# Designs tried in a protein design chat: VHH binders against Arabinogalactan endo-beta-1,4-galactanase (ganB). Part 24

Target 1, 359 residues: Arabinogalactan endo-beta-1,4-galactanase (ganB), of Cellvibrio japonicus (p48841)
Amino acid sequence: NTGVADNTPFYVGADLSYVNEMESCGATYRDQGKKVDPFQLFADKGADLVRVRLWHNATWTKYSDLKDVSKTLKRAKNAGMKTLLDFHYSDTWTDPEKQFIPKAWAHITDTKELAKALYDYTTDTLASLDQQQLLPNLVQVGNETNIEILQAEDTLVHGIPNWQRNATLLNSGVNAVRDYSKKTGKPIQVVLHIAQPENALWWFKQAKENGVIDYDVIGLSYYPQWSEYSLPQLPDAIAELQNTYHKPVMIVETAYPWTLHNFDQAGNVLGEKAVQPEFPASPRGQLTYLLTLTQLVKSAGGMGVIYWEPAWVSTRCRTLWGKGSHWENASFFDATRKNNALPAFLFFKADYQASAQAE
Short names: E, the ipSAE of ESMFold2; O, the ipSAE of OpenDDE; V2, 0.75 times the mean of E and O plus 0.25 times the DockQ between their complexes.

## First folded at step 11 (VHH; framework vhh_gocatamig_d2)

Design u01 (from r04 with S101P; at its last look DockQ between E and O 0.04; V2 from the best seeds 0.00; counts 0 for: pae E 9.8 > 2, unsure alone 64.5 < 65, grease 24.9 > 24.2, placed apart)
Fold by OpenDDE, look of step 11:
Structure u01 (fold): chain B 359 residues (1-359), chain A 121 residues (1-121)
Amino acid sequence: as target 1 above (359 residues)
Amino acid sequence: EVQLVESGGGLVQPGGSLTLSCAASGFTVSRNWLAWYRQAPGKKRELVAGIYSGGKTVYMDSVKGRFTISRDNAKNSVYLQMNSLRAEDTAVYYCARETYPRYGYDTFDSWGQGTLVTVSS
């Protein structure tokens, strides 16, 4: 008995955090050879959830701030999709190896004071969005928080979090969401996000042991290349997590290359090593991967699958690492055909079946 | 199927060095978080060192600069190099892989049998 509610929704969505920037950089998206609004396209193709990244105060970019995020959320909502807000709690990318404290908070050494700052920031952000009628349906407190959050760059520790500190900080974010939801009467589900299922198994155990328990969804990044779990094994991890914590699991990040070609100066993150034997790096391979993954997640009783940045196409713009996209070969748009929609879009409306024998 | 087997413990003098080994089977060490724990007589088990799947390491304060955790992917093994050993380092050392809790108990997915390290003059 997993304790997961029988009527748990199943989301099939996309992280579309880059879309505004891409368009500003001259990107166009096409379906059947015609220019389209990407948000409307995703909605029309069956996407029902948009994930959006938020940085605290990234001075190196004009995007993924509250203003840009508001635009993205509005576009998603206008297209009829639900939304998931992803707090990085950083001025830059957070990942399993990097959780840098915002510069604005760097002077705060007391954990309680820092927790208050996090609480206030989260609350203020939600309030601002709510004033715009853009309150998200889900809030992700932290991004791939495998290691301790809000760390100084010069003393960054990888591995086991100081849970006395870490639990206080994570719970402050969770509490901010809960309190705001209660105050306004507007429901918000809380997501905690760990990269790869094998890490989620130990991380959530420790989290629970240290009082991090008041969340609704276990969010996972899953890339077979970087996981001990092969695709067919993924349901095992999902089942264990759901059975242990009685919370649904959602894949909040995944992707697969439709090609191994590079269309710009930025290297592809997903290269040959990302290719699984069962799924070639082709438009069809990308689709079949997504169909298979999503069915497995559904069968395991999961809450959904979100594709990471399917609209991060190649442009003249730069990231922190170079000019162009590091992900165009894993997008849903064909760079060889003026970013015409790829077959990958079919995974949104596929007929996924729940398992009758779900634990 | 998952197993951890420690070795390398023994008697050493203060200031001496010792290398502990943990041979893993049933899972890939490089894809997992692994740790060394120790338990001294009458004391609680404590974390000594951990190695993240990404390869980065963490140490308890008292062993920083003296102990080094590492892994050999080819051998699917984890090691603990212990230098400048002290009497207070005397304990049974355990290799562990932490995953989800077992029924009714919060425990590691897998523990080795432990290896005794005694630091004495």
Scores: ipSAE 0.017, ipTM 0.374, lowest interface PAE 7.2, mean pLDDT 92
Fold by ESMFold2, look of step 11:
Structure u01 (fold): chain B 359 residues (1-359), chain A 121 residues (1-121)
Amino acid sequence: as target 1 above (359 residues)
Amino acid sequence: EVQLVESGGGLVQPGGSLTLSCAASGFTVSRNWLAWYRQAPGKKRELVAGIYSGGKTVYMDSVKGRFTISRDNAKNSVYLQMNSLRAEDTAVYYCARETYPRYGYDTFDSWGQGTLVTVSS
């Protein structure tokens, strides 16, 4: 009903931020041996939400800028999927280790002036997308904002020493989305995103104490390798967050390897340490992981599960650190069969059962 | 700047004990996953023990019951208590902070220089 996400469908989605780049690098995607458009493939397999990252002005790539994001959003909407725009508020990756201020804002030391730059950037981005009929259904104000956002690189702190500053900046982004939605009458849900449940339990407590409350969805990254919470324990963290803050939880990132084999020169991020005892690193194990996770999230009253970069396959393309993909063993495409679709696609249409909220 | 400095290695007889220390700077140990790894000559570096941000611990099977990982948040330090040492425990021991670099631009965890543990009669 009124801005609360409890009437929102349960999402099963994918972050498809790499697809345009992979295709420019010569990648093709197949299902049952036939070349397919990957956005149409995800939609046909039952995906209903596409997540896409946006960088402010990355210098080492021509992707994940507004032009590339617009293309991704258009492809997602043409295939009938809803969209989630993931602002990094940086010229590069943001995660629990890095939240670097964009170079264009590096001269700004006053928090109110920086908040205005963030507000204006968010508003201008939404307006540009809206002009193209690409306004996202959800917006993340930051990505994995475990540490203080918009930090200068030379004084980076792996913590939040100034919550007053952090709250001012986060609320500025939230307000930009809210103000745009109100002025245009077009609903947009706001997501705040923290990596791993144990960190979210601490972070959202601090956020509430510092006046960051006007958001709709608690977004979590969940990668078992890096979480204190095993899969069976994850519902406890979800329940605590939802009962404390009255906001639905969505897993906005997860992944699982379908093999430990490396198919290019780039080392894979999810190796042997990522493997859980119950789910072998095989196509069946990847699917079973996703089925199990998604059922647990839905049973706990959560809002959905988004798989991170299932289409980041091996190509000739370079990252800043070398040629190839660091993720092809976690993609939904079989590198030994010309990127033919893996069984993991079945997770989108599986019949997940809701449970009543615990008293 | 993230730094990890190991100390406490040395020569010890089988059945003996050592305590390894890892002093961390540039981040807070209580909000990170810290681990001890070891590498014997000609072998792969392997996880020995880890401590999650919430304080839960994990151990490789061969050291369970003999080794204990712990931390001191006030000193921003992590320790590995090694008891009932065996010849197979001889290795260079590294303290590391775990990250998950799925973006492909940082494929290394942060590591210390290592401290040598030699178990011999």
Scores: ipSAE 0.006, ipTM 0.368, lowest interface PAE 9.8, mean pLDDT 88
ESMFold2 (binder alone), look of step 11: mean pLDDT 79; pTM 0.794

Design u02 (from q06 with Y33W S110P; at its last look DockQ between E and O 0.01; V2 from the best seeds 0.00; counts 0 for: pae E 21.8 > 2, placed apart)
Fold by ESMFold2, look of step 11:
Order: C-alpha cells, then sequence, then structure tokens
Structure u02 (fold): chain B 359 residues (1-359), chain A 121 residues (1-121)
C-alpha cells in the first residue's frame, strides 16, 4: 500500500501565524525593493497552503486567538491559498516539552468530561469559521503531541503515562472534525502532528495500539539539528510510517538559517549547531536545504512541506522570551535589506519529481 | 578564491558527442547550484543546463533530451554530456556557480576562459 492519499495535491506552504502581529509592530515586507502584502507575496511565489496556530485563550497576547486566526485565514483565502488550522489545545505553545491544559478546562478531572469540552471547542471553532466562509481544508488535532496532551502544569510528565486518556482526548478532537465534515458535507482532512521522525515511529505505533486510527495525515516537524535522521535518512522514516499506517506524511514544520548573524537582542533558536555540512548558513544554503528536503519528501510519496514562520522578522515588539524575534535569521526576509524577499521563496515553484529520476 | 575551469571542447561532426568538464575550486560543488552557459559569436550568453545541490536539473528547450548535466562530488566537478550535436550548438561553453546576485545580493563569480565546441562538417 502506498502511504499517499489518492490524488491529493503536493503542498508547498508556510506557517504565517505571526504576520498580523509583526505588521502591528511596524514590520513591512518587500520584494525586489517594493513593499508588498506578505500573503499575496507567498501566493505569487507559488505557496498553496497557509498554516496558522490557534490558542484557546492566551491572556498574555492579543494574537493567535480566533479573531486573529480568522484574519489570517481570510488573507490566505483571498490570496487563493488553502489553509491548515493548527489547534494547540492550550493557552500557549505546545511542543514535546509542554502540553498544558487551557485554564478554562483546568477544573475538569474526568476524562470523558474533558473530551466533551475538547469536542465542543473544536466544533464551535469550525462552525464560527464556516459561517465566515473560512473553513480550513486541513485541521491539526494538537501540535507536536509527543507527550500526553492537556496536562496540568504542576503535574507535567514528559511522556504518555496514560495512553487510554490520551487516546480518548485525541479521538475526541478527530471525531469533532469528522462529525462536522459529515454533517455539513464539507471535506476536512485531519492531521496528527509529532516532532521529529524518530519520535513519530514510536508514537504512531502506540497510537494504533490504543485506538487512534481515524486520521488522514501524519504530520512531522523536521529540524535536522534535533533529529536522529539526517536528510539522506529521512526518506526511510517517511516510507516506514506510510507503509505501516497507510497515511501520507507531510512535513508541517521545518526551517533553516540564511545567516548566523543576529539582528536584534533576541537570541536565535537556529544557530551554528543548526548548520548542516551540505548547506551553508546563507541565502542560497537556505534555498538549497528546502529544495533538497522537498525533493526527498516528494520522491518518498509524501504530501508536502510547510516552512515554519518565514515572516517572523525583527521588530520592537516582545515575545514571551523578550524583545525581538528568535527567528529572523530563518525567515524568508533579509533583515539587512529592509525585509526584502530572500531566494528561499523559489522553493515554492520548483518542479519536484515523484521518482528518484531527479535525485 | 573561487575558480571554475572548463575543458573537453573540440571539433565534432554533426550528430556527434562531446563531454565537457568543469573543475571547481574554492567551494564545494555538492553544496551549490551549478550551470553551463554558452555564447555563440555575436550572441548573448545563454543558460544551457543547471544542476542544484539536491540533484534537480533544468535544461533549455533546444538541448532537452540531447544534453545531460551531472555532478561528481568526489572530484568536485560538473559535466555536460552533449549528444546529437548540431551546428547551432557551436559556442564557447562556460561553467558558472549560480549566486543570488540575480536577486540583488551577491555578485557572480568571474567567468572562466570557457571551452570551445565547434560542430562542423
Amino acid sequence: as target 1 above (359 residues)
Amino acid sequence: EVQLVESGGGLVQPGGSLTLSCAASGFTVDRNWLAWYRQAPGKKRELVASIYSGGKTYYMDSVKGRFTISRDNAKNSVYLQMNSLRAEDTAVYYCARETYSRYGYDTFDPWGQGTLVTVSS
């Protein structure tokens, strides 16, 4: 069995969750020296999918709530791109180190009651977006759910000690999307998202053993610095996942630095240790990384590649970790040239081959 | 100090074959975009073929199916295999590293001497 969904297009996309916030902080974006709307720029360069994160009720920011997400989805659809909504099911980022239950649900200790809250939230969110003609094409039920989801902050465990609970909660989100899609006749693909291929190999095995099977896409974060899999080894992991679970793999997050220079006071996440021998930290190295990765994914029968936060540029505004961006050296915009577009944009329109013929 | 040295040109009958070589120094072929260009007398220099670090290739329409660009990382070299040569392929052929100066950033490397291909009865 092939791991690729029949006739599913190959996506080349971007997570643009920060754009509205960056613009409110004074950021402008340029192409060939001219100011441009970034959503239109991504579409014009060939991007076909915009990913956007949603937090439940983050009181420390005015962004990534439903209002901000609706604006992002509207801008993406007006530019002609498909959309992927990324539920974090938290009031902040979720990742392999934290999966905190939203404050609004913190009082709920019964798993079935919590599953109902998750179901209702997912359904209500989709209905609100649908009423605006902004229903996403794909939905992630969770973000980098490497550890058990919806954990209380004071009892956090770096693992999944209760897979029955985890499966009940994950299936609740999946069922909310499925039920909404069936009731309305509007198709939505469901993505489950794990950081790094080595973790996905074990996680999806446990998920299947515990009855988490009704999803469409295996979503991976791939950052070579933090993976046991080098780029040449990545196709092996993709093939194993697709052959074992009969679901296509999509890289829903990746990035690569175009420079090691820091343009503000916020330390950059992707430093010298992120640099691979094959790809220098330069504008061409960033592009070459993306071309190489995307060709490997296409050749392996995968579903697409999404770049994470290519528009998170330096501004005077703060993140949780301080003033500035931790990602400007991995963006698609050149901080030395007033955020002019970098060569990395070429990866969207490159002609990728489905076979090893192009490798 | 970047240097690209072309070789392998010569006189060939129509329908014949040649293999051009490009030896690179000062950078690694496997981590760069490389291309062959050609310039016929009185014409502009034009792109013939390119190869990216991941192995993806592009060809101009008139050479597609006849020419093959390839890379040997161990020899730090790029090749252009030319088959079914025509009089119109007569030109000086140049190897170049693609830079992003086309997008306003870096300048191109200096052109080498090139290697002359003459297709004549």
Scores: ipSAE 0.000, ipTM 0.111, lowest interface PAE 21.8, mean pLDDT 87
Fold by OpenDDE, look of step 11:
Structure u02 (fold): chain B 359 residues (1-359), chain A 121 residues (1-121)
Amino acid sequence: as target 1 above (359 residues)
Amino acid sequence: EVQLVESGGGLVQPGGSLTLSCAASGFTVDRNWLAWYRQAPGKKRELVASIYSGGKTYYMDSVKGRFTISRDNAKNSVYLQMNSLRAEDTAVYYCARETYSRYGYDTFDPWGQGTLVTVSS
């Protein structure tokens, strides 16, 4: 495990993109029965990094735009946490199966022109945040970009990216971050994000082969139910990635259900299939999963673990998919106890050990 | 256009075997999660088996040890080998792409016609 510098920080964080919306929808969060500010709670419990998603120009929601993201970043910063800004480069959710081009760019067919648009957008966004003293510490260029980014919906391809186009576009985002960092003298680490370790292995190989190399962190979503790698096998993939590309690996998304019960009209995304034999769908099981995962990542020389949307609790509000939360059973808040904090919070301050060989 | 066409269903006696096939078009199976579903009369459609890229599989408890899901990338197809068939396995079987279910979707492809499996003495 010779590839990661000894001075690489290890983040234990949370994606808190939904918090503002949840609160607007009447959600409250509690610790030991007392209402608390969720950002402060996470910070107090030991979280040191907040991930925030940004959509380009979503018309179906008033959240996760630059205004909302600024609020989230401010709340994170005020609580003393570092921040990771996640550019979806879409007007809606991006994932391994969906990378829809923003409507504003849909008319752009020339790759260079599109790359410029992406560069300018990234630059302008960073500049705006910087003016507010909210410049993130890390910038994720794209979200779960397993497939080609900025695709038209009607012609969406789920196969191997056209790397002539894709590399140009990804590099434009990377370059925007690099140039802004250089211009301002403010350091920003660049994250590229792939869903599941098995996909990262082929994706980053191809990325490298096609000139996508100027990033700092390999970001992974890891959900055992959607991965070829079991939890004990995850370090192997991390090691391979780190040894091959000499970049630290960070789990930027993961989650585990604390229950299989559904508390609202929205179905649970993490159901029975999400449950691993070693970790029951219980508050304790959720915690144990997180502790185990995080220790494995740390032992492998990884850069950190971010839990995805631990504060996406049930509300009366609707998402694109229905009323309520599809994730409340995987949140850090107990819906049966007025969203009182669950044991999962303990994973932020746990004593994770580096491997003896890494020292 | 994404299309999935099931075949291989039929009438079999209890204890018999069938192999279902699903020919996929409009996408590559090696980069997708694929699954078999079934729907018995008067019952809800249920997930029978799924296979991920690289070979990881999921089976519902009732078919474990009896059914085997596999894929052939060269043929862009997914298969379900069904052994030791039981009366309760009688259903219309469907193949589908399993979506990245983080947003609550199981599948996003239109359902095909399916293939009927009848297990009866």
Scores: ipSAE 0.214, ipTM 0.675, lowest interface PAE 2.0, mean pLDDT 93
ESMFold2 (binder alone), look of step 11: mean pLDDT 81; pTM 0.810

Design u03 (from q06 with S101P S110H; at its last look DockQ between E and O 0.34; V2 from the best seeds 0.00; counts 0 for: pae E 11.9 > 2)
Fold by OpenDDE, look of step 11:
Structure u03 (fold): chain B 359 residues (1-359), chain A 121 residues (1-121)
Amino acid sequence: as target 1 above (359 residues)
Amino acid sequence: EVQLVESGGGLVQPGGSLTLSCAASGFTVDRNYLAWYRQAPGKKRELVASIYSGGKTYYMDSVKGRFTISRDNAKNSVYLQMNSLRAEDTAVYYCARETYPRYGYDTFDHWGQGTLVTVSS
């Protein structure tokens, strides 16, 4: 008995942050050989949650800003899906090794002032979306915040966060969401996001010890390649987290390659090392991984699974790292068949069972 | 800046022991995945042992029972204790940190310069 409320939904979703950019770059998506709207496709295939990333003021791209995010959220909602807004609180990608403060805030050295800036930004963003009837169902405060958030690039520390600072900053984001929800009467669940379950175990412990407690969901990135926990062991970590903090755990990022082939000039992030013994890098292997993972999460009493950027297909466009996609071999679209939908889509509608003990 | 510096390599006789050290900077070893790799002449680099942030360890089959990977958080270092060394253990040993390059980083690992271990009678 994980102590998680019986009425906790179980989401099976996708991060579709790249879709607008991909389409702008000429990408098309197909199902059974027919061109389709990707958002509608995901919805039709059973996805019920769309995650979308938001950068603060990225000057290197015109995407993942509030305007683009609004489009994504609208497309998701129009297709009947719930939404999760992911605040990176950065002008670029945040991950366990990078949490760069927005340039606009870089001059702010006082933690309270910075916390206020973060609060105001979060509030203003939510207000803007709400005005458009695009308020998300879940808000992720920070992205893979394994290390201290809002760090200067030149002094980045890959260590234990300064929790005097970090807790103040994280709580400011959380409070912004809570206050806005309260003010408007519109419910929003707060997600905190840590990469890999082993890191979540120490991070959330320290977070709790330092007063970061007012969140609703533990979000995890899970990639077996980079985790202490093998796939069969993942439920143990989920259970421990849920039993300790009495919060549901949701995998908010995962992926698996359907091939090891590279279809563009951009290298594949998920290569041979990503391949687990039980799941070959094939369309079937990708699906089986997802089915297995999702069932394990469900059995453990988790709140859901979100696949990261299944629509990041190869295009002529560039990222910060090169031309094309670094993820096309882990997408849900077959690059060899004009981005025809892969079997991976089947994991959205699969019949996942709750643990008998949890009932 | 992330840095790894190996030390402790040298010449040992078969059956001997050696301890390799890897001093880390720019990150804390207890919150990261660390590994020892080795590369013998004419062979591919191979994973020897690893330690996860939670303390779980991995060993390649040929070194199980002989090698032990550990870390000292106070020294921010990772170690490889090598016992019962064999000629086939001869290689340059590298300390590495696994990165999280999900967005397309050019380098997926951070590597030290390596330290040579020679096992010979």
Scores: ipSAE 0.056, ipTM 0.590, lowest interface PAE 2.1, mean pLDDT 93
Fold by ESMFold2, look of step 11:
Structure u03 (fold): chain B 359 residues (1-359), chain A 121 residues (1-121)
Amino acid sequence: as target 1 above (359 residues)
Amino acid sequence: EVQLVESGGGLVQPGGSLTLSCAASGFTVDRNYLAWYRQAPGKKRELVASIYSGGKTYYMDSVKGRFTISRDNAKNSVYLQMNSLRAEDTAVYYCARETYPRYGYDTFDHWGQGTLVTVSS
């Protein structure tokens, strides 16, 4: 602690990457029985940050491309919320098990040429959004980059065998954001994102040792089902990361089921195994989980909490993924009440106590 | 690249015991969600037991207290200790790694080839 005031806000946000697709499939969202625009609803309930994923060229879907992302960013901005753009740097989801190079770059074997492709793509994307007055407030350079990024699918390695390559590619994305921000005078915070706290403790140590240092925020996915850290233990990991790297930690993904009922054929990702003893799978349990998590993050000096896909509901049409939602029971909308808002929305405006260390 | 190889199946009498092993390669068992599934002829595949990266375990109701899932990080292996076996436990048992399930259909479970367990007098 230097005594310098912290001007970084504490975010309570939502990843709303599926909303446009769900509405195209006929989904409606309600609050107190009345149809509402979901972006306006989140803002009215106190959300202040919208996260949205971007895929490079996912030919298997019409969504999460630049057009869809632009629509999401415009809706978020019109509702008065800040935005976080989540580059996957892939044609599909990236996660700890896969970081597949986009098909458009698959022919590039030289690391410096690949770094240039990544740089140019990032810059061109930001320029396109800026021309629409949709420049995001935060940018993730990668999503859940636990393993080496931009790997060929047929030679995938579940690790980072070449940190020099990984650092060159990550820094290329970071530099693209920094250069754009400096050229335009428009501030953009850079996030690096690792799934689960235990993995971040190792990853950020390696990143620092290999010269990946010019980012602003440590982003974590936190799902207690898949973490070695229980909720009461989470502040220890947050404190260690922040004290070691002097960067604020933000939970950029979390979720919790409000029911164990399956409303469609898709099957629910968060089943009985996701349930913690302290938080039953009920509307109140989902809310209590979020209140507890968010208070722990704030008390540890963290930067915020983003809920993942609270609006991914079941629909009647078939998307490229089939019918239904894998996430209906983790959404903030009650399928038994025509997608009426659940009590979980209360977590956005709850009165969280600041850390005793930072008043 | 990712490979799961089950072993240890066989014929066993009711009330007997059997240990199934799953050798993993291409990933580490201590950083992944691992599970045993089973499928009896003509029936739907069902989750039997699972172990999370943090060591938390789950069991289907009919095997609780009889089966134990465990892992050995040094051998990169997962085990299913099956005690007090019953005829209804007869099935092909599969070791599986589940990917982060927030993803759609392009995220698939990785499965072994299966090992047959037959419980018969």
Scores: ipSAE 0.000, ipTM 0.271, lowest interface PAE 11.9, mean pLDDT 87
ESMFold2 (binder alone), look of step 11: mean pLDDT 80; pTM 0.805

Design u04 (from r04 with Y105E D106Y S110P; at its last look DockQ between E and O 0.08; V2 from the best seeds 0.00; counts 0 for: pae E 17.9 > 2, placed apart)
Fold by OpenDDE, look of step 11:
Structure u04 (fold): chain B 359 residues (1-359), chain A 121 residues (1-121)
Amino acid sequence: as target 1 above (359 residues)
Amino acid sequence: EVQLVESGGGLVQPGGSLTLSCAASGFTVSRNWLAWYRQAPGKKRELVAGIYSGGKTVYMDSVKGRFTISRDNAKNSVYLQMNSLRAEDTAVYYCARETYSRYGEYTFDPWGQGTLVTVSS
């Protein structure tokens, strides 16, 4: 019993935040040897949701700002896909270990004032996108917010958030989305995002206990390498979350390597340690992982699966950490064949079945 | 909440054997990369042996054939069987878990407190 309605939508999507940058860096994508628009390719292959990250005011990159995000959202929409906007609420990457406050807000020490800033920023962003007819279908309030959000870098605290502060800030983002949706009459689902299912179990419990309850979707990053839950165990966590909070769970980030080879100077994040015994690091292994994972999520009554940055291919461009991609070996494009589409694309149109015992 | 606690260190003669234990709490060892490191006086900490979640093991060259890393899932523990110990194996031995990082690097959390192994006549 998952506690989720049978008619819950099921998304199979991709985070395509890097595509504009990759193309600007000379990347091309191919299907059956022919150059294609990657957004159209994903749509044609069956993807129905595009996730896009947004940084507040990153000065170290020209991408993932509102301008770039608008382009991405437009491309997704034009291809007929739904969209999920991911607010990092940071000038750089947020993850379970880092939640750095934007520099613009660093001077704000009062929680209420900071909450207002976050609310206004969220509202203004949505308004800007709406003016362009690019309002997302889902909004993720924060990214992998395992620890307290909007922290000063020099005093970063890990572990249990100060929930008096954290709940106020998260709720301000949630409220901004709710208010905008209400004001405009345009529906937007709110996603909260935690990395790995084991963390979601304690985090959402504490969130609820501290008044963070007005969201629609539990978003999870799931990588077997870094999870207490093996792939076959993942449904248990999903079921527990859904039964406890009566909200659907969506995997908003996952990936698997199609090779262990490194094609550029940037080290691969997913190396040998990422390889599970059941799924070799091969094009077929990658596909099988995705098929298995997605079926398990579907069977558990989940809301969908999003692959993280399947189009982050190798280019001459740099990240904060080096030249090239840290993820090309986990992309959906074969670097040995001029970025020709890999079998992984088949997971978008696979026939996933709901479990008869889901309710 | 997450913790590693080493034990089993001590004084041993050259050629002797010793088994180190690392008890984990707050996470499952079989789902993580676990490793033994050592640090000798005046030297940098170095990887001695590691075990992947899938069970594959790796060793530094100088300990191959002498040391064996293993785990007991039921006890949620990792072990280092050290045979044919040498003076140069003298060090504080640490167990550690490798954690997730999206930035192309890996961090270790937690580290154990360490256990001293002294190989001397």
Scores: ipSAE 0.030, ipTM 0.565, lowest interface PAE 3.1, mean pLDDT 93
Fold by ESMFold2, look of step 11:
Structure u04 (fold): chain B 359 residues (1-359), chain A 121 residues (1-121)
Amino acid sequence: as target 1 above (359 residues)
Amino acid sequence: EVQLVESGGGLVQPGGSLTLSCAASGFTVSRNWLAWYRQAPGKKRELVAGIYSGGKTVYMDSVKGRFTISRDNAKNSVYLQMNSLRAEDTAVYYCARETYSRYGEYTFDPWGQGTLVTVSS
C-alpha cells in the first residue's frame, strides 16, 4: 500500500430492484414504527449507491424494464445516492447457469451482427436515461457472466467454449459505454461481474488472454456458503485480482439471514446451511456479518459492498418465484413487525478503516 | 443418450496408483463442469475433484497433491489420476456433470453408475 490517502469513494450500497414491485403489491416499509420511503431510508442510514437490474424485454413481468428502472434511478437520485445499472442482456435472470439471448435477437447468428445489436441497445438505453438526467455512475456489462453470454436456450452450455465470441460481445458492451461517456463528457465506470471469487480468479485470466481489458471494476457476488473462500480468506482473492489486473474489486452482491423463520409459502434461498459459525441467524448476526465483510473488503483495498435486495419483502403477489418472497429472511426489514427496519442498516455508517491506517 | 461411463476401478495396494476414466456421450465435456465424487460405505457422497469448462480445477483437501483431474476434449473424456493411494480412499467413485446455481448449489445431470476402488494389502 502507498502512504497517500485514496480519494476514490468506498461504496456501501443496496440493490433495490424489487422496491417498486413490492410497493405495487402493497408492501410498506417502516423505521421505528413509522412508514418511510425506502429510498430515503437507505440514504438517511448512509447508503450511497443503488444497484438496479435491467432486463431487455421480459414479457412475464411489468418490472425491471426501462420504465421501471427509470423510476428506480429517479428515486435513488432524488434521495442523493449514486447509481449502478446492471444490464442482464436477457429477457430474464442471468446467472452462472443461464445467459439466454433476448428473444428479439434470437434470429441473429452472426457474431458481429449480434455485437452491433448489443452495442445499439446499450447506447440507446444510456441515451434514454441521460435525457431524463438519470445516467448511471456505473454500468455492469452483464450479470454473473461466468458462462458464455447470449446463448440460445436449446444449446446452453455451462462454460465458455468460444472465448473469441464471448470477448467480442463483452467488448461491444464495454465500447458502447466508453463511446457514450466520451461523446457526452460524462464519466461512467464499467463493471464486469462474476459470481464468487474462485470463479473470478480464473475468468479474468481468460478474459485478459482474449482481449477483454477495458473495464474499471471487478464485481463479485460473495456468498460464503458457496465459495471456496471463507470470509477470512476473501482478502486473499481480492488482493490477487487487484494485484494482477490493477482494477479495484467491489462486492456487488452479498446477503445474510437475520432469521431462519419462513414468513410465507415461498422457501427462502438462504437457510440453515448459509449460517456461518461466528454469525448467528439473528438481527445482530446479520449486522455483524456485514460489518466484518465490509471491513475485510476495505482493508484489502476494495471499492465497496452492495447488499442484494434488502427490500425484497413478503407480499400477497406472485412473481416469477411464486407467491411471496424467497428472500424476506435476508431483507433489512422485520416481517414480524410490518417491515420495520432491522439493525443491519447500521452497516452503512460504520467507520471502516483501511489496513494502512490501522497499523 | 446423455450419459457418463466410469472405468478403471479395481484393487490396489497402499501407495499405488490408479487412473479413473469418465467417457461422456450426448454432450461435450469442454462445455460443462465435470466432477468426481466418491462414496465410502455408510458415508455420504463427497466431492473429490472438479474441472470447469475452461480448465480450472478444484480438489478436496485430503487429495491435493495426490490426485489430478484432467480432460481430453478430443476423446470427450475426463480422468482422475490417483497416486499415493491410502486405505481411506476406498470408495465407489462417480463422475457427474454439475451445474452451478446463482447461489452456489449444485445440481447433477447426469451421474455415472460408479466404479469401485479398493485400497488394501
Scores: ipSAE 0.000, ipTM 0.126, lowest interface PAE 17.9, mean pLDDT 87
ESMFold2 (binder alone), look of step 11: mean pLDDT 81; pTM 0.803

